# VH-VL binders against f1miw6, part 8

Target 1, 251 residues: f1miw6
Amino acid sequence: MPHFAKPLLRNIITRNLFNSIKKKQCLQYLQTLRTLQYDGFTTVYFGETDIPESLVTGEDFSDGYYMPTPTWCVVHAGGSQGWVPWKYRMFLRDELCIKQEDNLFFEFCDVVKKAYGKCAIVVKERRRQDATRPKEGKETEAQAHVPSVVNLTSVTCCPEVAKSYGHKLLTLPSPYNYLNPLDSAWSSLKWFIINNRKEFCLQSVDGVYSYQYILFSDLISKGIERINLSKWRTITTKVRRWENYYLGKLS

## First folded at step 1 (VH-VL)

Design c15 (framework fv_acimtamig)
Fold by ESMFold2-Fast, scan of step 1:
Structure c15 (fold): chain C 251 residues (1-251), chain A 120 residues (1-120), chain B 106 residues (1-106)
Amino acid sequence: as target 1 above (251 residues)
Amino acid sequence: QVQLVQSGAEVKKPGESLKVSCKASGYTFTSYWMHWVRQAPGQGLEWMGIINPSGGSTSYAQKFQGRVTMTRDTSTSTVYMELSSLRSEDTAVYYCARDSDYGDYYFDYWGQGTLVTVSS
Amino acid sequence: SYVLTQPSSVSVAPGQTATISCGGHNIGSKSVHWYQQRPGQSPVLVIYYDSDRPSGIPERFSGSNSGNTATLTISGTQAMDEADYYCQAWDSSTYVFGGGTKLTVL
């Protein structure tokens, strides 16, 4: 619902068309989600967040020399029931890109089926798949967030796999990411990291990477643990109010 | 049962410093952040700052920057708030309060308060 | 500097519904928490995250938050509800309290 400020005719036409398409996609998403909830599906939000090592260490790349900070991809899921009873995953972004995690989504679907029964699994529209998106000047302007890693790919979530476990996979349109409570959970995690990194800082005592990795993993685990059931209920209630607002506004 | 027990009332002169303690019990001390909030007589609640008992990191309200210091002692499960260069307008009840969760948080348990009177 | 505005006082008869407002720019995008303070006592959390009740808080306490106004509602108000009420929200890196509302019953 951003106000269009710069009045170029071609740009206005392109932006209005894109906005209309995304509003229709959001309405369809919300209507489908509510129908599934009515039919007894448990809503779970599955996703990832990137945690650059510089967020933990407080390093900078001063002297004008750019060296990419190693970035860790944390994968988890949650909803009004709290974090799903599934061990979260953490990958080095380059490793995820080149090796990819096999069978992860199969395992996830099995775990939530056993915990909750049939689920509506919500994933975010991928921001990094530019080749499959319409080419627009608005897209270039909207991409204010610079990736910390050159190739950002997400864990593969297959609708057929979800369906084989009785689940439904839904994609949330990217302009409406604030309808994803998992993003609030990720913000809380990063805030925890910033404020607790001094206790869990990565150190090269004897240069043992496995020891440093354990300290980093412990920080992430404590941050995730801090986002308890009460916090999740609150985040999901807030999202539900925004969903109700948009259902009334868009329909 | 969660309890926050604060030190007793104090009378101070202008220019002196104040140090209030808050002893926590009934939960894991290092798992929850602690706030300090004050209330002048007949006035509202005013946030002063927050401390992470695990690492000792702090964040202070701009109004108190340069005058307030928050510390903790993990061996005694106690947080401290020190306020320097006291003025008569610092007369207030000072509360410690536990942060329920970090990042959009509320104060779930409060100490009994410490009345500090700064005489002119 | 983010500011939360509350009416200084609200008066209701026993059994009536009391409504206390908390105004703030885009407050509906924030989570609002409410505290009850009886004279000479510490504040007590009565509503957290806009509308949730802590254990031990009566069901007649409810909350809402939308647009520029959050609201604390006390249905069937009792003499024991007479107190000062404060709203609170987090903004960027600070915790902001409203000025407080004195609720008088009868």
Scores: ipSAE 0.005, ipTM 0.417, lowest interface PAE 14.3, mean pLDDT 77

Design c16 (framework fv_acimtamig)
Fold by ESMFold2-Fast, scan of step 1:
Parts: sequence; structure tokens; C-alpha cells
Structure c16 (fold): chain C 251 residues (1-251), chain A 120 residues (1-120), chain B 106 residues (1-106)
Amino acid sequence: as target 1 above (251 residues)
Amino acid sequence: QVQLVQSGAEVKKPGESLKVSCKASGYTFTGYYMHWVRQAPGQGLEWMGIINPSGGDTSYAQKFQGRVTMTRDTSTSTVYMELSSLRSEDTAVYYCARGSEYYYYGMDVWGQGTLVTVSS
Amino acid sequence: SYVLTQPSSVSVAPGQTATISCGGHNIGSKSVHWYQQRPGQSPVLVIYDDSDRPSGIPERFSGSNSGNTATLTISGTQAMDEADYYCQVWDSYTVVFGGGTKLTVL
């Protein structure tokens, strides 16, 4: 109660096939990834996370009044060798449609080629919005379609661009986010922010009203630095265990 | 020794139903998807749908939705394709083909084909 | 709905190189498979995942895929290569075939 007027079910057989197809795609992804790894490709996970400023300030909205807070999109990549030696990017969500770097992925591919040689670049499955298509069935479209181009909110990841640098772009099927070590790195970053945000607050002591100023960029940079090579090796080892499970090596 | 063996040629009248079988051998039947593809005389390949032999789940091309049904029998490693309300335009060779281990469901092993003629 | 475009026919002399194109919007981001169908026979997979050959397929068959065009290349073309050739991708949980190209070795 209540979903009285709402369609509750789609075609069950079609849904079950899509779920089964996603599992088959995951197995194909893992087989392709392992083949590339045996062929000397370095695995690099490329992605983004959203950090609202309210996470940094710790503002309490329990009174029911919501203050719009800026949200920052952080883009980075990493793997078993730690963070990629590429300067992470940070974009204000409200400005993403105004200030988008078209050449960012080109630069990324060049940097990782220089650092590691040929890479298997893993991104999460994301469907580019088709502006001419009706919005109805949006979730079904995301599950039914194999994306022609993978887009992060702030970066367009083009397989053609990756191929031009000798890389292979792999798309991790959306239900299998736990096969992406980058998500664990993002969780560690957010926990660092929560535990250390007060250290970065500057407060005036001379007035009856105090303003807190947070050095947001410094906090984020220090949080990223704390996710060191040892932490990355721990995270990627756990991902490898899940991969082995799905490949039938763990019983 | 992977092999797909299909049932023999059929002659049907308009309005009748067709049921073609495809028996798999030489591999784990439930480990692969099975496609059905048809080809009208002198025409190209036309995809009809796919079945997951493990769960019995199916997905059909929109053109055949409502007329086609795909099923399997895991005890005999056989898939079936049934097409109802036949028309002369359904005259074609019907193929089963195994879903690829490789990438995005390419078809690595094909049955020999079943010729179906629909005429008055 | 996604569409693949192939030329209806290609002719080459024996021993020459044949090229068959498969056009599709941003097809370079998809995995392209190629099938050979000789008269009266079932299709045979000759290239998978853009450029890889299945076991038993001669080295003279090769593939490429970039931008809006995938290409099947047959070097040193022989009379036995006379066949229809189809490209294929997976899109929106459906298989999409090209219209097919008839290769004639004259």
C-alpha cells in the first residue's frame, strides 16, 4: 500500500532473460579482462563520485528546511599499482553543462599509456541520454541496451579514443559494482572527510556569530593521499576474490 | 565435437503452426544461449530471438512478438522454436545457433538449417 | 533501432584483396562479428570481436573496426571464398545483422 494504479510488473520472462544476460555479460567481462591481463595489459578503474558540501560541513537539516548545497564531482582512476599518476579532476555539479572538458579522456589515455603501457580501462556501465528518445522505460533501456559510448557525468569515455592509444575500454555491468575497487576507494575518501572535516574548519572567535570556512580542496586532496598503495592492494585483492568466485575458482 | 542437429524440412499451409527442434551435443547445454535466425529464399539473415537453456528465459525480436515461442528440454539438450499463424512470407530456412563465449552474443556454432515451405 | 549497412556486392580477381564494409553509427564502440555463408550451407563465424579469428579460419581473413565503419578483409582471395558475408552486432538485447554482401571471385 499503495501501488494500486501503478504497473507492478513487467514481462517476467523478459526480465529474467535480461538478468541472465547481465550475468552472462559479467562472465564475458571477467574472461576478457583476464585474457587482457595475461596479455600484459595493466588494469585501471576509471570513474567518479559525488561529494556534497554538506558532507564536509556537517550541516544539520533536522528542522525540515533543506538548504541547497553545492555538490562536487571527483574523477580519478586507480588499480593494484595505486592511484594513476594523473591529476584527479573536480567539477561543480551545477557547472557541468557549462564547463565540460572535451579532451579530458584523451589526456587520461595518453598519461596511462606513458605510465603503464597498454591498459584495460574499466568503467561502469552508463547509458548516454538520447535527447530525441521518449523518457518512458528509462530503467528498461538502461538494462536492455549495450552503450555505444560510455559517459561519466563529467567525462565522455570513448572506446575509439582508448583504442587509438592501444587501450581496451571495458564496461562493467551495472549490477556488479562490487567488482569495481574504485567504489571502495571512494568510500574511504568519504569516511576520511567525515572524520577530518572539523580540522579544516576556521572559526572566528570575536563575534556572537561564527562562520566556518572549510578548505575543501585540501581536505579532498589529503583524503585521496591517505588511500595509499597498501590500501589499494587490499581493495584489489578483495575484488580479485569476487572475480575468482564468479569464474568458478572459489567454492 | 560441438554439434547442433535440427529437425527435417516441413511443408505447411497458411494459418498452421511450425515447431522446429535443435539438439545440442559436445558441450554443457546450459552454459550457452541459443539463438534462432531465419533466412527467406534469396534474402539476408533475420534474427528471431534467444533462449537461455538454463532458466528457460526468452527474448524475441519485435517482429515475431506474439507469434513465436522458444522452449527447451534440458534432459535431451534440445531447444524448440514454434511459430504460429504461418504466412507465405514465413517460407525460409530456420537456423539455431549457439551464443558466443566471446563478446556480445556472436554465434559460433550453427545448426544445418530447417527448410520450411508455406504454401496454399 | 540500430541499423548496419553493407554493399550488396563486391567483385575481386583471384589472388587480390577483397574488402567488405559494415557501416553503423559509432560501430567502433561495438563488437562486430562476421559470418561467411556459402550457397546451400549454414553461416560460419569467420571473425569475432572486431578482429579475432576462430580456430580453423585461414590467416587471410582479418577484420578492423573504428569510427562508423567495420571492415572484413580477405587477402589472396580464392574461388572458395565466393559467399555472402554478414556483419553482426548486439544492440538493445537484440541481434542486428547487416544486409549481406555477395562476394564474387571473377
Scores: ipSAE 0.000, ipTM 0.397, lowest interface PAE 18.1, mean pLDDT 77

Design c17 (framework fv_acimtamig)
Fold by ESMFold2-Fast, scan of step 1:
Structure c17 (fold): chain C 251 residues (1-251), chain A 120 residues (1-120), chain B 106 residues (1-106)
Amino acid sequence: as target 1 above (251 residues)
Amino acid sequence: QVQLVQSGAEVKKPGESLKVSCKASGYTFTSYYMHWVRQAPGQGLEWMGIINPSGGSTSYAQKFQGRVTMTRDTSTSTVYMELSSLRSEDTAVYYCARSEYDFWSGLDYWGQGTLVTVSS
Amino acid sequence: SYVLTQPSSVSVAPGQTATISCGGHNIGDKYVHWYQQRPGQSPVLVIYQDSKRPSGIPERFSGSNSGNTATLTISGTQAMDEADYYCQVWDSSSDVFGGGTKLTVL
């Protein structure tokens, strides 16, 4: 059944984009962003992507049992001016330090202020615990609603921290991924990894975790470098076209 | 605490110009919009325009375009609204009001109002 | 020009629930704000973004907005709630106010 799931997925995505609450959130986001841009704020998109080690090694775990693979989190930011002049971060999901994550955003805000002045910092809407009554209910007495999925730590972006540097933190409502140029940058990075991993996954003499990290980080760095200013301008131009489309359709 | 303090009442003749001030305190002046809204005696609220104190950019209601000018002084955290070619229909209480840096968070703090009477 | 329609007056007995409507074409696609104005005083924001209450506004004030009608609801109405109430939206390039509703508590 070729493409059987694609029409259904498009219908679900289209319906969600035009849900009344999401329409209001999207229109508010777009109007606020345009106002900030007209007032001289530089737009920067801040986010992260997960890169499982299996993407680099190319190993297939479909041999009848699932084996967990370490996942690396890459954190960076960019916009029409290219990648921000801030050192991107890379760390194992399971080894994240909450204190260091909080400090990263402080450093980020300082760096972009020095580079661009006041910025409109765009981050993705987080999945949050829903306080709404469960649809089918198996609620137990004296037990609060708790998501069953283990929380993966992410860099904390505090609006008050951004404001202290003169920035405005904006949350891009889910599911408007077409309005986030960083998602396109991450796709380009993963495509670079897939096409160049053979050069970094050669048979090593005696593997230790630190050497795997060095080779992996070199591959990631080269992939990030390939997403140059010209590529960013192409990506942000496409985002601008989607923004104009939604502004016209939602207003 | 947030306060918006407006200039005192004025009596004007038809054809004269009006200039009302609104001094802000208790918040970062350049991080919020300032709106001007008037209310004629016994009538409803009528929006006149908006100014961004950060850049000085303005947008006016079409009814007042060509007669109204909004300015600000960042050193004193003060916004001004000037209305020219006054008519008796311009008799109203004029309010300044603050909004978030967006188009729909509402006008959260209001000045005390300035009564302007235009009569011969 | 976008137009918001409110009833000119609403009367309610003390302790009863008052409802004030604000009609506008597809107003449910816009955020609605509500202001209370007592005689001789400046307007006070009592509800913003359809249903949110500013700090200091009693819990008995609530709002809703769907389709072509937004509603301000005041439960357990008190004498001090007697005032003019205005709804407001941002429409493309300007704020638009309703004509106002005089709430009488008798």
Scores: ipSAE 0.007, ipTM 0.494, lowest interface PAE 11.3, mean pLDDT 79

Design c18 (framework fv_acimtamig)
Fold by ESMFold2-Fast, scan of step 1:
Structure c18 (fold): chain C 251 residues (1-251), chain A 126 residues (1-126), chain B 106 residues (1-106)
Amino acid sequence: as target 1 above (251 residues)
Amino acid sequence: QVQLVQSGAEVKKPGESLKVSCKASGYTFTSYYMHWVRQAPGQGLEWMGIINPSGGSTSYAQKFQGRVTMTRDTSTSTVYMELSSLRSEDTAVYYCARGDLYSSGWYEDYYGMDVWGQGTLVTVSS
Amino acid sequence: SYVLTQPSSVSVAPGQTATISCGGHNIGSKSVHWYQQRPGQSPVLVIYYDSDRPSGIPERFSGSNSGNTATLTISGTQAMDEADYYCQVWDSSTVVFGGGTKLTVL
C-alpha cells in the first residue's frame, strides 16, 4: 500500500528550488521553451499519473490485513489547445513493460505533428531504474536486454524520435512542478474521481468484472472530458505567470 | 462512508491549554492532509494550519505560530490540535477538515477541503 | 498578507440569479474554492478549482475566476440556498478565506 506525502513547508521548498544548479537548469529550460514558442513551436506537456483502484472504491480503512491495490497508469498530453487529439492510454502498472510501449511515442509524435505542426514536447525529469546494477568485469548479461517489470515506470520518450518529426523534447527540472500544467490537470481528474466514485462503489461479484471495468474506464473518461479547453487555458495561464516569476528570480 | 468526528465542547479559563481531537473513518487516514479552521461567534473562517498524517509534518498560520501544535496517532486515525495560552478571543468553533489527497503536484493553490468535522465549541471566559 | 474581499451580503428573490464576488490581487492565477455554511452547520464544499462541482451539488451552482475577481453564480436561486458563502485560496504557505457573504433569499 504505497502512499506519497506532499511537503507542507512551502517556504523551505521555495528555498530548495533556488539552489544554484537547479536555478541554472530551470533558467535554461525556460529560455529554450520561450525561444521555441517564439519560433512557432506548439507547447505540449506529455506525462502520466497513477490511479490506484482504492481511490475509486473508497480506501479500505480497517487496520487488519492489507493487500496491495492494483494501480492504473494513465498517459496523456495537453496544453493551451486542450488535450491533444490523441487517445489517452491506460495500463495496469504490472503490465506496462509487456505492451508495445516503445511504439506509443512514435504514434504520439506523428499525431501531434499532424494536429499542430512542430511541437515543444515537455516531459518531467524522471529516474529510470534497471533491475540489475551494472558490475565491472561482466561484459554482457542476457537479463540486461530485458527491462525489469518492477522497474518500468513510464513510456519511453526518445529525443531522436521527436526530432525526426520536427519536434523538440524538453525535460522540466523536477523541483519546478509549478511549471507543469499537466500536474494541475491530474489533480482535477483525481478530485473528479473521488467526488463521483459512487458509480464504481458496487463491489465485484462473480461474473460482473466487465461491468466494473466499464464503469471504471467511463469514470476516468468523464474526468478527462471535464478538463475542457477553457480549463486548460486557465491552467496554462497560471503556469505562464509562474514562468514569469521564475524568469524574474533566476536571471 | 467518510466521516470526521470531533471531541465535545469545552469551557476553559484564560491561560489554560486546549486539545481537540478529530477521528477519521471511511478512508485511508495517511493519504489525505488535515486542516484545522476556527470560527469566532458571528465571524468568518480562520485557517490555523495543516498536518500530513503520514509523516507528521505540519505548517501553521503565522498568527498561531508558537501557540499551536498539531499531531496525529496513526493507530487510532486521529488528529489533534493543541492551543496554549488561551485568551478570550480564542472563543470559537474549531473544525478539522480533510484536505488534498496524496499526489505529486506542488501547485501551491490546490488546497481545498472536501469533508469537515462537526465542529468543537470552545468557550474561554473568566 | 494576501486578502480576499467579499460583499458582506447579497439579496435575491426566489428564482433569480445570485452572484457573489471574491476579489483578490491576481486571483485568476490561483485556484478558488467555495464553501456554503448554513446556520449551526459545518461548511460544505460547493465549488472546487474555480468551476468544478462536487457530487451532489446542483447544476445551479457555477464558478469562474479571472483577473482580480472570482465569482460564484447561483441560477434559479431557492430558499434552501440561503447561507453564508466563503471563497478560499492557497497563498504561499497559508490558506486565505474571504470574509464571507450572507445570501438572503427572501
Scores: ipSAE 0.006, ipTM 0.496, lowest interface PAE 11.5, mean pLDDT 78

Design c19 (framework fv_acimtamig)
Fold by ESMFold2-Fast, scan of step 1:
Structure c19 (fold): chain C 251 residues (1-251), chain A 123 residues (1-123), chain B 106 residues (1-106)
Amino acid sequence: as target 1 above (251 residues)
Amino acid sequence: QVQLVQSGAEVKKPGESLKVSCKASGYTFTSYWMHWVRQAPGQGLEWMGIINPSGGSTSYAQKFQGRVTMTRDTSTSTVYMELSSLRSEDTAVYYCARDLYSGSYFEDAFDIWGQGTLVTVSS
Amino acid sequence: SYVLTQPSSVSVAPGQTATISCGGHNIGSKSVHWYQQRPGQSPVLVIYQDSKRPSGIPERFSGSNSGNTATLTISGTQAMDEADYYCQVWDSYTVVFGGGTKLTVL
């Protein structure tokens, strides 16, 4: 009978230790963010979301078969001032490793500095399982070429680049999803796409839906536009309430 | 240097509407959130709500929801607080107060206060 | 709704230390701000974020916040410190003020 208890107890201990570490990380994040806000830094949330083409076409795969569809990665940033005055980017997921733009984060930092001055740029923590790590090897040469922060698959966000523009780069620890207003913005975008996709799709004689990249990007742009300044302020006010809740629970 | 100047004292009848102005000077008007706080004679401070002068977004205390409206005019650096359906218990000094933090989030600490506007609701 | 409790009055002799308490459930997890209001005048921020002093506020003003009680401490109390003092926090949906404490320097 004692053997029945051992695996469960180990799982409980492991979960509690993980939760303890994440609570400390969240508290440190919140304290750092509040200090930067007090010092006049404008908070900007920078991130990405995946839009599969099947979300736009609404195609069903009869007989229980699933065919993979192309997936587009949309990159944007926003905060209490609304979407940043920066043209959002859209990349085809299966081409990201080839078409990643090295200068994109430099451009972003320059744009938000001109728009807002010094910013606290918040990016979501990427799971370590997503990072390509060799089973063996802690080679100094490999480490030298690995970005210090890999938060988005589409864009390399470097703290040194942010600092050169007077910004601070912060990593929002997972699993504190309620602290990221971008998740709410992305949900609104996907909801808009689902409810407006028929305006931008043409049905063929054989029941196959067709659309063009221009129509697809227009749908995305209109969805982004509908998340206006008023909506962003509602979302960020809700985030501030969650921040206060977590500060109370984690201290 | 930094100053908030409010409109003068008013006498109102029950059922009327009140509109108080608060003119800001000596700083960038759109950089700081503005709060409205009232104080009934011999009573404590009561928060009414907040406005962002940059975008005009507002948030009101539960008690005043449906009766209060906060607006701003960026060309004159002025915020307004309108309270409708006035009752005798609305007799109070009304203050505008600037949030301590400049930028995208408010700090909920009030570093600069207007001189106050006395509003008396009587028949 | 969240409630902040302050004593109605505190009396001290000139030069003594005045202590004004602000009670609230788990208030130590919140940022507490303190205001001084003299009769017929607007409130003045004397302490923000538990313990920080704005420019122009004398060193004799200090603050602390832990557990269920935040405290404003005025050392070497002077006649000019006679005023009403209010504590304040943000909770969930609103700004919450304490009921105020009248400090009398006799």
Scores: ipSAE 0.000, ipTM 0.402, lowest interface PAE 17.0, mean pLDDT 79

Design c20 (framework fv_acimtamig)
Fold by ESMFold2-Fast, scan of step 1:
Structure c20 (fold): chain C 251 residues (1-251), chain A 123 residues (1-123), chain B 106 residues (1-106)
Amino acid sequence: as target 1 above (251 residues)
Amino acid sequence: QVQLVQSGAEVKKPGESLKVSCKASGYTFTDYYMHWVRQAPGQGLEWMGIINPSGGSTSYAQKFQGRVTMTRDTSTSTVYMELSSLRSEDTAVYYCARDQGYYDSSGFPFDYWGQGTLVTVSS
Amino acid sequence: SYVLTQPSSVSVAPGQTATISCGGHNIGSKSVHWYQQRPGQSPVLVIYYDSDRPSGIPERFSGSNSGNTATLTISGTQAMDEADYYCQAWDSSTYVFGGGTKLTVL
């Protein structure tokens, strides 16, 4: 895990307004989630993580390059039952803006319905994708009210599709990362990659896909498998404890 | 390079006060909490308390409440731990240790430790 | 007051797996961190949040935490692993440490 710092003083007003709005969203999220859990819904966290090829090859390829190193987006879901029995997906990041897979969320909802019945599907809050960068220092309130979407960058998550399978789709507010067990799973995956990368070397050859895709995907699969049911139970128990903490703090 | 450098060994008499320093470098001093932990000879680790270098807020273990005071000097990136009314049982190595200190978080690991300060309390 | 219980000592032969337990009521609901302390040296964080490793810690170190017991596991134990090991958890208003386990590699 990287070290985290406190927010900068220069953003106090924006931070205070943003935090107030996010606190209300977090409380609503937690109350809704607990109600669904008590009603028999199985909680499933659906998300993605970016794995730059430099993480696999080491520092030799990323530092000082004019062009950025290729980055892979890994998509999976899990909860107290372990990883869902759905094949994880892996996409080259550069393709995500033009190659969106509408079918994947339908398949996902069907798979978890068959495995668990009704699910509360939790997706991390994302900013809408824009062609332009956000303007600096223009309006504090406008910045705090930046629109968010209930979508992964790799998969379009439609509430109506989830509902058609009996599921509920929930958005987890982004400032409360401790409420997402998937972030811990992703950290473990990246740690596994770093410690096992010597057995593997990525060779990018003029093309959209890495030459070593099959070995890279094998490394990812081994890392995912390392995060077994016992580890998922441990991670989700921690999330439950953080949920109780935030409920006490925000109420 | 993160470093925590503590003051040198001390010899004290019962009833005196102890003040140990811990100078931080290699990171933004006010972004991380600092803890004090002691270890009596041949014994285990014992948490004494925490200080937030940014605001100076402190919280102490119940056993040391009323005897311990933690302070900081942001101009020198230094934290201090003062323990009063010393007894022979206070003979120990005293460590400062850093945690990540996020907002809305508790129970963080101590990622960097000072080298320790041996304090001997004897008549 | 919350108490963490560790065995005073554990002995293993070189290359064998060492396991060090940390017992506490419902400790599986808490985050456990592990520190290694070699004689005359400061503690070093070897496992945090039950099972995660800091940069520079060998993969032979692993951890788990469930029910009433957290465990530090060292596979392929080496002479350099001889040290005292401490578990740590936060309980409401205070950090608590286990009593420490002396690992001896025969």
Scores: ipSAE 0.000, ipTM 0.400, lowest interface PAE 17.5, mean pLDDT 77

Design t03 (framework fv_tafolecimab)
Fold by ESMFold2-Fast, scan of step 1:
Structure t03 (fold): chain C 251 residues (1-251), chain A 122 residues (1-122), chain B 106 residues (1-106)
Amino acid sequence: as target 1 above (251 residues)
Amino acid sequence: QLQLQESGPGLVKPSETLSLTCTVSGGSISSSDYYWSWIRQPPGKGLEWIGSIYYSGDTYYNPSLKSRVTISVDTSKNQFSLKLSSVTAADTAVYYCARGYEDYYYYGMDVWGQGTLVTVSS
Amino acid sequence: EIVLTQSPATLSLSPGERATLSCRASQSVSSDLAWYQQKPGQAPRLLIYDASNRATGIPARFSGSGSGTDFTLTISSLEPEDFAVYYCQQRSNWPTFGGGTKVEIK
């Protein structure tokens, strides 16, 4: 192997080491989750998905003009018990600015405690390339009082808040999408939207934003409701099989 | 609306590196909901998955090709690319790029490029 | 590696007839199976995902069934545009495709 090939080899070695670290993180995540499940914790997956209005309208922008496409962020949670009995949230992406002091996650933790008791709350790892999710456990009181320093574009899930309700907050490593049933639920929602979008007609209604929001949210609500308990049990059973596979392969 | 288009040389010499680019138009490659894949088909034969990439740069390769394949993504250009090293006549195929949902419940490659024929010959 | 075996290799039928295509996996893939249609000179087209769910824009005459190791794609009444090659694909492990079934005019 000639020395002039070393730069490429070093890059390959670095990538393999990174993959090894991610595999160890996945194994640790799975072992912790199984321990909590055996200890009686109910697993709930908390997260968000982006739904661009173009997915709803089916508009084609190939005509040589540019039109901004608003994107909606939908926040919900679910598991083997179905969707959590908590009102899902929906925010316009350019207006998604959730303050650290907002009680949204406090409300969520209270609701799942009342519904299920102690929960293992699973959230996705914040990717370094993904600026839409705040970094857990990194906000300080000083940073919270300096608005320009704080990235508040996504719901903040605080481990200490979860703990105060008897819950445990777990972070799922980013490349293991098969271990997050919520991603499957989001895909089901998007497929529902695509198959039912022809009934949605985006019209100018005196420029009233709230009316457009109501129309759009109705379609989203119908899609969420279509993902019933039976579907959630199927999704979570498949995730359980993938968890068993990875536990066997990585251990 | 979403369209994928393969581009690159149609002829590659044995032992050289095959390089292809997929350009995504009508949608963003920077989506957490999708993986972007390369699939090939030798003339008169079936389909073979080469590998997939997430917009973060995370890659998954066919084990039989892993030593020769590199997939990369350029989110600023809305493109992802394939490099296959040390090619032989066995690598002659139509190469497709595709978008797929790669979650556990809903997987499938729903949008495909038209394909580009790459012939490996001296 | 999970091997997918499609049978028959060629299915000769007339328009209006029912087509039944089989895909067998070397080990269980649960329901992690998709079906694709490919016409000469064209890219594959997704028909069915997760064994039985019809993709957007796919006519109701196409249906998928099965779980574990045995899967079936059914076309209830063949239209002229349905004469093509059909591939199954699993995603329970690294993606692999079956060898294909050619549906041709009798």
Scores: ipSAE 0.000, ipTM 0.412, lowest interface PAE 14.6, mean pLDDT 76

